# Ledger of designs, part 24: VH-VL binders against p56860

Target 1, 255 residues: p56860
Amino acid sequence: MMTAEVRTPEQGGGPLTTEPRAPRSAPGHADASAPAFGPETDPRDIIRWALAAHPDLLMPSAFNLNGVVLLDLAAQAGYRGEVVFVDTGYHFPETLATRDRLESRYPELTFVTLNAGASPDDGQTPPDLYASDPDACCAARKVDPLQRYLKEQGPSALLNARSRDQASTRADIPFVEEGGARRRVNPLAHWTREQLEAYAAEHDLPVNPLYFDGFLSIGCWPCTRAVKPGEDARAGRWAGKGKTECGLWQGENKL

## First folded at step 4 (VH-VL)

Design c48 (framework fv_barzolvolimab)
Fold by ESMFold2-Fast, scan of step 4:
Structure c48 (fold): chain C 255 residues (1-255), chain A 118 residues (1-118), chain B 107 residues (1-107)
Amino acid sequence: as target 1 above (255 residues)
Amino acid sequence: QVQLVQSGAEVKKPGASVKLSCKASGYTFTYYYINWVRQAPGKGLEWIARINPSGGSTYYNEKFKGRATLTADKSTSTAYMQLSSLRSEDTAVYFCARDRWYYGMDVWGQGTTVTVSS
Amino acid sequence: DIVMTQSPSSLSASVGDRVTITCKASQGISYYVAWYQQKPGKAPKALIYAASSLQSGVPDRFTGSGSGTDFTLTISSLQPEDFADYFCQQYNSYPYTFGGGTKVEIK
């Protein structure tokens, strides 16, 4: 009998044993209605509201400029939940390096990397899929792993880094989206790219170095190019394929 | 062409201060950090500090904190380092070098010789 | 502070030789190591970043390798212009720190 071990995680059959995960939602706060946010609302106030309404809040991130800025604002607002990254096997080395820097900078946060496969040959993605069917490629390597994790974890809301100036398809996104499996919160909906750049510079945030070479929206290397002058930030995603959004934000696959 | 051009040689007495400049050209000044590195005669390289010209954020080696001050002027694309309370062991060539962290310090200034003597 | 221990401090070589320089970090630094070449009276010149990535314009006879704590710079088929001092540098953690340098001299 070792009662002193009750106060710390225990070894159970060799591996370290942790307490079972707490319920994802807190009664009462989960029923709070969204307030009317406006053009002058501080993103940290939106995040604080989201945390109070949804203590089980999760933040998916691809660690682009918007994601890095949101992460810093969320940490300041008291976010201590999971930051969920999908390792598709097709990321630029610069993207993985940016993730490593963020993990070191925010030790108070839990970074979860979902592995969709170590390489294009991992058996998860059919040959040539990224070239011939970008929707199926996105589903197999990014959307499906993330959707499975979200279904398992069951958060009542997600904290997203989308902003209205990123693409024409995002021009009218609200601060809080209802419907579907869970609420989506967009604290940066009203921030411009210039405001995001200024914030990142002021706080010396680790921005993906490809950003400064015109990769304003960074995804998998087979499906990402630098944007041209006058193009939307997401114009480099799926170039030439008539697509600007991965299946995360479309139809039945909408988060 | 991408270039960093540094100010000319300085001779100072112990206890004085010196302010060095590093003028950038051929690239977007605010897209790169500027590092300051020194090299004493016949010795290796020693990192002093780094500045982000975009926001003005700085990080200093503790050995130089309180004596070194980094600034940057976006209107002239010029970075500055002031080093105060100079001692004989501060005699060195001082380099500025740009970096975008992941890619290392890819472009260096020619160096400024600072001699501290009585 | 992370200490970068570079060896050897000097070596003598002939044109056409294979030269290997090592650098050991006092703690894990992943792959955040750069290598620089310096000639007398000149500023350092960048050769390698991220342990193994070649800088633009640098000849492919220069190769970097390693991760964690152990790193190497290799020069295959040494050329006359390669006689110089070489330095490793970690940029994983502040303060950034350099190795003590390796002088590559003509035999």
Scores: ipSAE 0.079, ipTM 0.637, lowest interface PAE 5.0, mean pLDDT 81

Design c49 (framework fv_barzolvolimab)
Fold by ESMFold2-Fast, scan of step 4:
Structure c49 (fold): chain C 255 residues (1-255), chain A 118 residues (1-118), chain B 107 residues (1-107)
Amino acid sequence: as target 1 above (255 residues)
Amino acid sequence: QVQLVQSGAEVKKPGASVKLSCKASGYTFTYYYINWVRQAPGKGLEWIARINPSGGSTYYNEKFKGRATLTADKSTSTAYMQLSSLRSEDTAVYFCARDRWYYGMDVWGQGTTVTVSS
Amino acid sequence: DIVMTQSPSSLSASVGDRVTITCKASQDISRYVAWYQQKPGKAPKALIYAASSLQSGVPDRFTGSGSGTDFTLTISSLQPEDFADYFCQQYNSYPYTFGGGTKVEIK
């Protein structure tokens, strides 16, 4: 029982429902080939290619540093599609405030907030669910709502803010991933945290304030801690549970 | 100014129940959990339970499950703890404290003394 | 439950002294330790969160350090108002647990 909400800058952030689009076949341009992208490729060139190959492109975002930087680069490259955020019910207030600032800064984009069916009020407290079953927490509050929306909308590709230096599990991600129901495009695959920080500072981007308190990867508050020097940026996710990725990017749950 | 103000001292007989209040002001009540912590005379601190005021969801220390009940009233920004089947060893000062995990329990109420004696 | 072992249980010190209190967790709690000061008849006052971060309004003579299982609170130059009980607390896992406390008394 997912609800889609559209936030507009003019309307004080109130929720609106989106009109469903007709589903598309899996690839928009099945025989298109990705160019040879390399370490000097401007992310905007990757985004422009993705838009030409997949005009139905969508951008899921949790509004972490990577997501904010990608959003700015995508807007510059001509992206005018949906920015899709899953409100798990467990986000830090700082994350929701960052979303609101981004909506105000990018009025040319459509921000869609998906509300998870299971809320904190369903008797599943964050400490109970994340402590006992982190995979169930991810599935109910993040993976399922996003997968339902993507199945309904049927985009042929997604624009993701993942980079190789975020975690050991992300070290080898390509610029364009094939397989599954749709392509995944990673324009920031080759950017470092230092490059992302420099870009955000230079362009005065609204970065989640928790980032400056040591939260290098920000998710649900029960599953997120500040990282130690030398740890992967995602080492703070599911601390003590032996997990660095929600099932969103693995197996049959891969987007 | 951020503060938590607790109800006054209680004297109860063994087997009775007590209900304590904790009134929040100076911040958005639903943005922070409220913890309940007790301290027996001359002893250390013991964590009882936590409530999320936005939805009323709770987590209890197993030692207090079945006896402690936490509630919160958003309209009055007030959290409550009821402790039933009181025993002499429940004699303690009971504190409420807000947290939002990473920052620890940064604001505490002044405490409510509960004395259980016949 | 995670057991927090605090040492020493009491110490005597003079104004100007450096005071060190330690806290050991029975299992890895990363950085999720807070330190609290409690004066007679008062509620605990937060001093340190996330092992080493100073709470707003707390003097910088208080420092926290450590990670994993071993944590330390240091008062670099003890003041008259610092004679109190001190408690560590882990908030990595439920139930939250406190150390047994350290009484800092005037010599």
Scores: ipSAE 0.000, ipTM 0.406, lowest interface PAE 16.8, mean pLDDT 77

Design c5 (framework fv_barzolvolimab)
Fold by ESMFold2-Fast, scan of step 4:
Structure c5 (fold): chain C 255 residues (1-255), chain A 118 residues (1-118), chain B 107 residues (1-107)
Amino acid sequence: as target 1 above (255 residues)
Amino acid sequence: QVQLVQSGAEVKKPGASVKLSCKASGYTFTYYYINWVRQAPGKGLEWIARINPFGGSTYYNEKFKGRATLTADKSTSTAYMQLSSLRSEDTAVYFCARDRWYYGMDVWGQGTTVTVSS
Amino acid sequence: DIVMTQSPSSLSASVGDRVTITCKASQGISNYVAWYQQKPGKAPKALIYAASSLQSGVPDRFTGSGSGTDFTLTISSLQPEDFADYFCQQYNSYPYTFGGGTKVEIK
């Protein structure tokens, strides 16, 4: 059991409930082969397929531009599952405010914040770990809590907001990724940053306000900077550290 | 310098329409919402509506739905509010103000006085 | 609509006084409250956002506090330029709503 702050549809946009989380019984389902998705496929069609194939689908989110756009498309496509966020204790106040706004806008969804109320000094990780070993800090505060929750809940697939446009390491991600602990579905794999920006603006989505100050990929404040003109969106993450991913999509830590 | 500069005073008869402008300078126009807020003589502030200049999406206070129309022209960095079917109680100073939600309305126009009288 | 009840409607104070203005929301609005100062014939000036964050260029004698339903603006040592009207505003939910205002007058 782990402790999480949960906002359910019946609570609307009110205060979150904090409770110990028991493992959820995994729904029975039959595996379905992914259809041939292409550059013209509406992300909502990919999401609808994923929901039909995986009724237990969960959506981890850091509430960056991609995550906000995916959340809106998923809600339109009938997604009513959990949106899972990890409170690392190092989020910008703007990130937490964006989460609050999304919870109010999507009362039909369940928002789960793991380790809600986390502080920089949690008594378990060294206070300056983010400076001395950002990989260990990311693993302890974000990757490990999320992987533990996913193991406890046992979803057969995850809905992810990754797009090929975000970084060279993501250039070839498929719409449906097999292997590892569970299937990953990337409905936005083929969307560009410009398409995401246009969609968010047209639908007046709650985009993290730091985005407009050049924080094109927002993580914890110690490891995030604004990108310079002409840089990739993820260039500001772990600047100078030789890292572009937090380990969620790598090796034994693959979601 | 970040500025919002509004159009000049208007005098209208009941039943008329008025279109006010709010010209932005010193920042990226599409990165901020534009709000319209009014203040009747000696009264408090009343929020009318908000527009996202990038996509043109709007949200209106129900009290003004059907009478207020917000638009924005990205090429001139100018936001507009048209208010139709004017009544004497629409006499007020109308302000535009930019916001990026979390940071509140940090920059305001100087206001446009609208007087509705016969 | 969320009603913002601001108190007092007016107060008289002297330079150097500590001034406290309160706003009560009719329902929970987290920390999505801004405070504005308005002088006669002028547009409102932003002072505080997110209940407690000071706007750029605003003197640190202005402080905001509160969360949920109860919010306070404090001026720790009133200066001559602080005699003005003050308004709170919630931006948690549409429509955005303002408090009725507090006039801070010279004693």
Scores: ipSAE 0.177, ipTM 0.692, lowest interface PAE 5.2, mean pLDDT 84

Design c50 (framework fv_barzolvolimab)
Fold by ESMFold2-Fast, scan of step 4:
Structure c50 (fold): chain C 255 residues (1-255), chain A 118 residues (1-118), chain B 107 residues (1-107)
Amino acid sequence: as target 1 above (255 residues)
Amino acid sequence: QVQLVQSGAEVKKPGASVKLSCKASGYTFTYYYINWVRQAPGKGLEWIARINPSGGSTYYNEKFKGRATLTADKSTSTAYMQLSSLRSEDTAVYFCARDRWYYGMDVWGQGTTVTVSS
Amino acid sequence: DIVMTQSPSSLSASVGDRVTITCKASQGISDYVAWYQQKPGKAPKALIYAASSLQSGVPDRFTGSGSGTDFTLTISSLQPEDFADYFCQQYNSYPYTFGGGTKVEIK
């Protein structure tokens, strides 16, 4: 059991609505294949192409540095679709505060927060799932709620904030990824951490404060630690478990 | 300048309730958890509970569950702990401390002395 | 509950000495250990987080180490202001628990 909270443009920065949203109409038919994008391509051009090919485009976001930068670029490129966030029940207060700041800054966008069903624990111990089975934890609290929502909404494509600079597992991601349930577009695939930081600073974007304290990849609090100098940016995710990617980006579990 | 300022000393009779406050300043209140920790005279530190001021979610030590109640007021950047059914063994200094989990409890209030006597 | 066994309960030292305090967790807690200093009548002061990371403003003579179940706080060259009580704390699992404390006294 999942609930959704939706904030629409008509509220102009007002409070979140608790009314469930009806499923979207059937997606249209795309007439054009993906063009060849390169190292010099402006991410806004990739986003504009994606909007033209996929008017039903949705943007899942965890509101990390990449997500915040993508959101600003997407808004500039004319994106007016949903920004979908999964409230796992285990987010740092900094992540939720960053979401609130973004909702206020982009009143023209619709923000959807998906809530996981059950309480994470009884208040006495952290969930043992994080220690014994981080994949099951990710599936129950993040992957399953998001996949259920995406099946209900039926977008033909997703706009993702992944970049090749984030982890070895992401080094070869293309700008447009086909196959699976829907197309995935990665407008920031070619941007470096330094370019993302410079962009965020130049535009005074709200960045999660944990980023500057060494949390270069921010997830749920039980599965995230600060990285040490010289470590991979995602080394802090599921520390000690040999895992750097959530099931959203793996094999048959890809969105 | 980051600080947590706690309410003044309390003297209570057994069976009474006490409500302590912890006012935050110099940082974004909703960015940090607030913990409550006590220390009996000459003894060690004992963790009571933690609150997330952003969402209001709480986590309690089972020993205090049902007696301790944590709340937070975002408009005044103030966290509260109410402890009910006071006993003589509740005599202690009560501290609030902020944390960001991984970074430990980096800023502490000065403490509030609670004395429970007949 | 995770039990944090801290040793020694007290020690006597002179200025300039190397002081070592240990904590043992009853089960694996990765690196989710913090160390605190407390002076009489004062609130605890954070020294170390994540087993080995110095808190802002803490002198580098304080070093934390360890992972899993065995953790150590070392003061490489004890200064007059370092005579105090020291506590370890695990924050891997609820309830958060503290070691029994170590009193560092002047010899």
Scores: ipSAE 0.000, ipTM 0.414, lowest interface PAE 15.6, mean pLDDT 78

Design c51 (framework fv_barzolvolimab)
Fold by ESMFold2-Fast, scan of step 4:
Structure c51 (fold): chain C 255 residues (1-255), chain A 118 residues (1-118), chain B 107 residues (1-107)
Amino acid sequence: as target 1 above (255 residues)
Amino acid sequence: QVQLVQSGAEVKKPGASVKLSCKASGYTFTYYYINWVRQAPGKGLEWIARINPSGGSTYYNEKFKGRATLTADKSTSTAYMQLSSLRSEDTAVYFCARDRWYYGMDVWGQGTTVTVSS
Amino acid sequence: DIVMTQSPSSLSASVGDRVTITCKASQGISNYVAWYQQKPGKAPKALIYAASSLQSGVPDRFTGSGSGTDFTLTISSLQPEDFADYFCQQWNSYPYTFGGGTKVEIK
């Protein structure tokens, strides 16, 4: 049983209650044509355009460096939608602590945690599925919960924190992707790791501490290791298993 | 009470193989990695390998690849290290230690003395 | 491999003294440093994790500090039970590596 955990900031600290999420009443939205963005474009301008074209934007985040930077830029640009996190039950404590720090720093945003299971011992997902079948583990604990939530909410577009320098598979991602179930917007497509690090430092953003320990792409603890100097940033994900992308970015499971 | 309890002392001849055990209690065995570390008499600590008991995935120090084999039995909460082709320089105390990333190796077994002599 | 250079290899101190042990990594390891205490015939005991975080049950006279390549373990007021060997260890990269150890002896 997946659950959505929603916390709405409220002065006075009354009880937090959420009503069951209703399906969106309108299945589609009127879209604006995407403008020509370039290497000089401020990510906030891309986000402002996306908000105007898609007032129902959602922002999935794993709270890696890119996600934290995008969240700050989005808040500055006027984003007040949901930040959607999938709690797979296998996250590092540092990842959950980073989420908590971000919730405290951005009370104007609604953080939604999708919980596929509380822990590896939840009794519903085999505890060694990640070792025997990483694709099935990713689908059950991350891809399926997120896709179900997105189908229920029906946003016309998503803000994604992908950048071109993260992996060879991402080298040519556009700022705006068309097709599929919804539009995908990549405001940070043209930013480098150095720019992201400088921005985070300058704005004192709560970056996951594992990032500074060589975990340039942070996932679940069973499938993540620190990268060696000169390795691809995603080399630590699913090490030795011939996998570089979660099912979120592959085939019919693309966001 | 979280504990790792290791098997008793072993005396082996050069060329033999030895299999050591490390029995965990007081915590969920599959939530923590088990590391194997050795210490030669009067020397420092040397990391051999680690295993994730949940899926059986292992990582070995290159120095011990092909000679060390780590396994784990979830039903008995016991980790094992087999070391083959023993040499006199393998004489050491062998420790198992659990870890979970950020917290380092927080609980250690008492050690198993392995003596390799003719 | 990341080499952990620990200094001094030995030191002599009296009860009540402030003791400082240093550990230098051959490359950046952020805060992925642990410190262990080992008494003769015993297994190592964890003292510090993540460079500066105290393990449960460890007296607060033990302090870890540093980041990147340079790390320090400090014992603010040495007690009789603190005479032991001390080791630093990195777990940023495989293989995990230990410092050569520091023997803290009574004067």
Scores: ipSAE 0.005, ipTM 0.402, lowest interface PAE 15.6, mean pLDDT 77

Design c52 (framework fv_barzolvolimab)
Fold by ESMFold2-Fast, scan of step 4:
Structure c52 (fold): chain C 255 residues (1-255), chain A 118 residues (1-118), chain B 107 residues (1-107)
Amino acid sequence: as target 1 above (255 residues)
Amino acid sequence: QVQLVQSGAEVKKPGASVKLSCKASGYTFTYYYINWVRQAPGKGLEWIARINPSGGSTYYNEKFKGRATLTADKSTSTAYMQLSSLRSEDTAVYFCARDRWYYGMDVWGQGTTVTVSS
Amino acid sequence: DIVMTQSPSSLSASVGDRVTITCKASQGISNYVAWYQQKPGKAPKALIYAASSLQSGVPDRFTGSGSGTDFTLTISSLQPEDFADYFCQQHNSYPYTFGGGTKVEIK
């Protein structure tokens, strides 16, 4: 059987398409200031505060160890909003299987997948863009789809799974970040990889199996390798390219 | 040093099941995937499935879903493939091979011949 | 599934010849192609991974090249021990798929 090729590129958009969704209702009221959180603050207390201040809260996730732990803690804290995943077309099969297991485990949450196309070669992104220009690949297949969705939905804040232990560039992230289009909340900022691993094991969370193969930070397969002992968790991202962060956390593209 | 040693030849009748083993030595068993690949007499290579021994996660070629079952025993560093509802077209040499995705399948077992005939 | 089309299916060459085998993917797979050598009655032996990276212990007369959809394996000066079948394989995405193979016969 011939496979059907029906492409509907977005006019004024990137080489990716997203499924249509109804616009969100008007955002709720939110406090401008956060309480003082410290090194012993339970992440669930940070999440409860975020929910009270930002009822329209969304949680983007790539379903790495941090993301899976945050999702479980958020569900316990009463989060019932959307978990937003960008399917770049270049994910490991293990990442997609982890997503499926999480959807099954948390039926109380709404999982939204923003599609980057049915195959890695969508006819709109050059076939070797991820090899020749990883920044452009990241923008087109991850940053742009997420930014379009966030503009459409208009959340006043995001729950992010970043922790200070992940990389030198993340060593000083606060629990609550201002700037850009919306507030970012990092409930796991103070947790170590050891604490995250212990929590996941204790609660039998579906961790991406590549994590146990040394893929401590899991992104798209063309730009991810296993880390060596003693390397930063994100050292495997864009190995050999001189890059450690996607444009998601830089300048005007900061979420 | 690094070696995969497979179980011996099997002769089965149509409708039977077969369970093959692949014993790893010389490396940390849980750090590598184990792939199963077959080759019919005089034909090319066909990928069946892989397992991650660390967590037991599997990925199957759709052609073999429901018939192939991969398992791994960390205590003995041994991977297994069971293939059920055997047919004559399943007659092949079955290989196990380790990989770490980026590095391709760098170490292969010697192969196990499976013959399915009435 | 990604289809790997390998050519030629067979070739005959003399010792010392340069031999080139090609492999085409039905979809873009960046540089994620591996090459294997198989001698009669033996398991495949890994030669190349990630299109151009030589496996440990493999003679440097074997070179791989290519990206996207078109890949080649070159043997710069064919030796008697190079009599074998050669297979390409994409290790880009599951299910992994192999080319149909190339039989290299030494005159």
Scores: ipSAE 0.006, ipTM 0.406, lowest interface PAE 15.9, mean pLDDT 77

Design c6 (framework fv_barzolvolimab)
Fold by ESMFold2-Fast, scan of step 4:
Structure c6 (fold): chain C 255 residues (1-255), chain A 118 residues (1-118), chain B 107 residues (1-107)
Amino acid sequence: as target 1 above (255 residues)
Amino acid sequence: QVQLVQSGAEVKKPGASVKLSCKASGYTFTYYYINWVRQAPGKGLEWIARINPSKGSTYYNEKFKGRATLTADKSTSTAYMQLSSLRSEDTAVYFCARDRWYYGMDVWGQGTTVTVSS
Amino acid sequence: DIVMTQSPSSLSASVGDRVTITCKASQDISNYVAWYQQKPGKAPKALIYAASSLQSGVPDRFTGSGSGTDFTLTISSLQPEDFADYFCQQYNSYPYTFGGGTKVEIK
């Protein structure tokens, strides 16, 4: 089991640490059918539909460029659900600083930080698990804490920041995904990196500073590098490991 | 090899306290939780509490809250459980077991017998 | 607390038999169920985690299945070393709770 640090609008701007939370009640209505969305659809229209269909909607985020842009659009569209971040114990200081800036910028939202129950505290050396079994390490420190929280909360849908231009594995993602444990909504599926960058600049959003040093997709420091010219944004994740997605999008762990 | 080795048998009077140890070896102690589970003679398993050795944070079964205290010493890779205000109903074998939540309790200590009698 | 009801409390079987043990949770626990084997005077040994995943070193004759509230442990062809007590455990919610146990004994 893990604990959650929660910052709520009613309690002010600081994070709160709580014991494991009670399971969430089931939604009070049946799922609505997704309307036809297209290349011209405003992401805020997709988010508004998702909120109407799924009042229990949650937003997991790693606070990469896509996540920051989605958060702002969601807040504008009336989203007041939880923003869920998994603290794996191996984040760059820049990632944690970006989280703190976002919590300050969106006092109207509830931010939940999930902490893995055990973390190395012996400096910068990655544990043997990263070298011998990166899938097990990812499961224990990111996938398992998030899956546990989602099972406890029981949302009928998730709001995700994935876009089609991030990687070849994401090229065909729809705006609304069915199947698995819950519905997944991808309001930014059709946006390009250039559109995301322009939006962030226009609205003065707190983008992780490592992004501008070539870290186009930011994960844990043992498994993240700057991308080379011409590489996919996610090419720096798990470099040399033959993967571009964590277990969150694989098999029964697919969210 | 990964193992948990527990302290020896204890005989206590009602009202006394007992402190049990669980020494870990063969893995990084701070990367796994330690659970404490008991089993009364001829009965099933009962979960007492869990500790994160890295942070010292704990979660207790309400039945034992206030009587059980979990601690861990990182320098010796040893977890401890103290149980106070002992009753005859506390007579049991006490196990420690390691977990990382998803994989269940994959490694267990051999158990410590605690007998509470007058 | 989540109550884990295990059935049967005991069964008699012969070597080579297919043995089935069931466990019912009082509420939905998804797939967060583990199964343990315990021999007299010994600590429990982990067999299955996440309802259906086999622990390292455990023989393939042990299979776990189920989700939600209903779970099953199956031993496809019982061996002499399999005569033991078996326990299910939920780890979906605190406090963690165990089934009452099933004694698998010789006919």
Scores: ipSAE 0.008, ipTM 0.410, lowest interface PAE 16.9, mean pLDDT 80

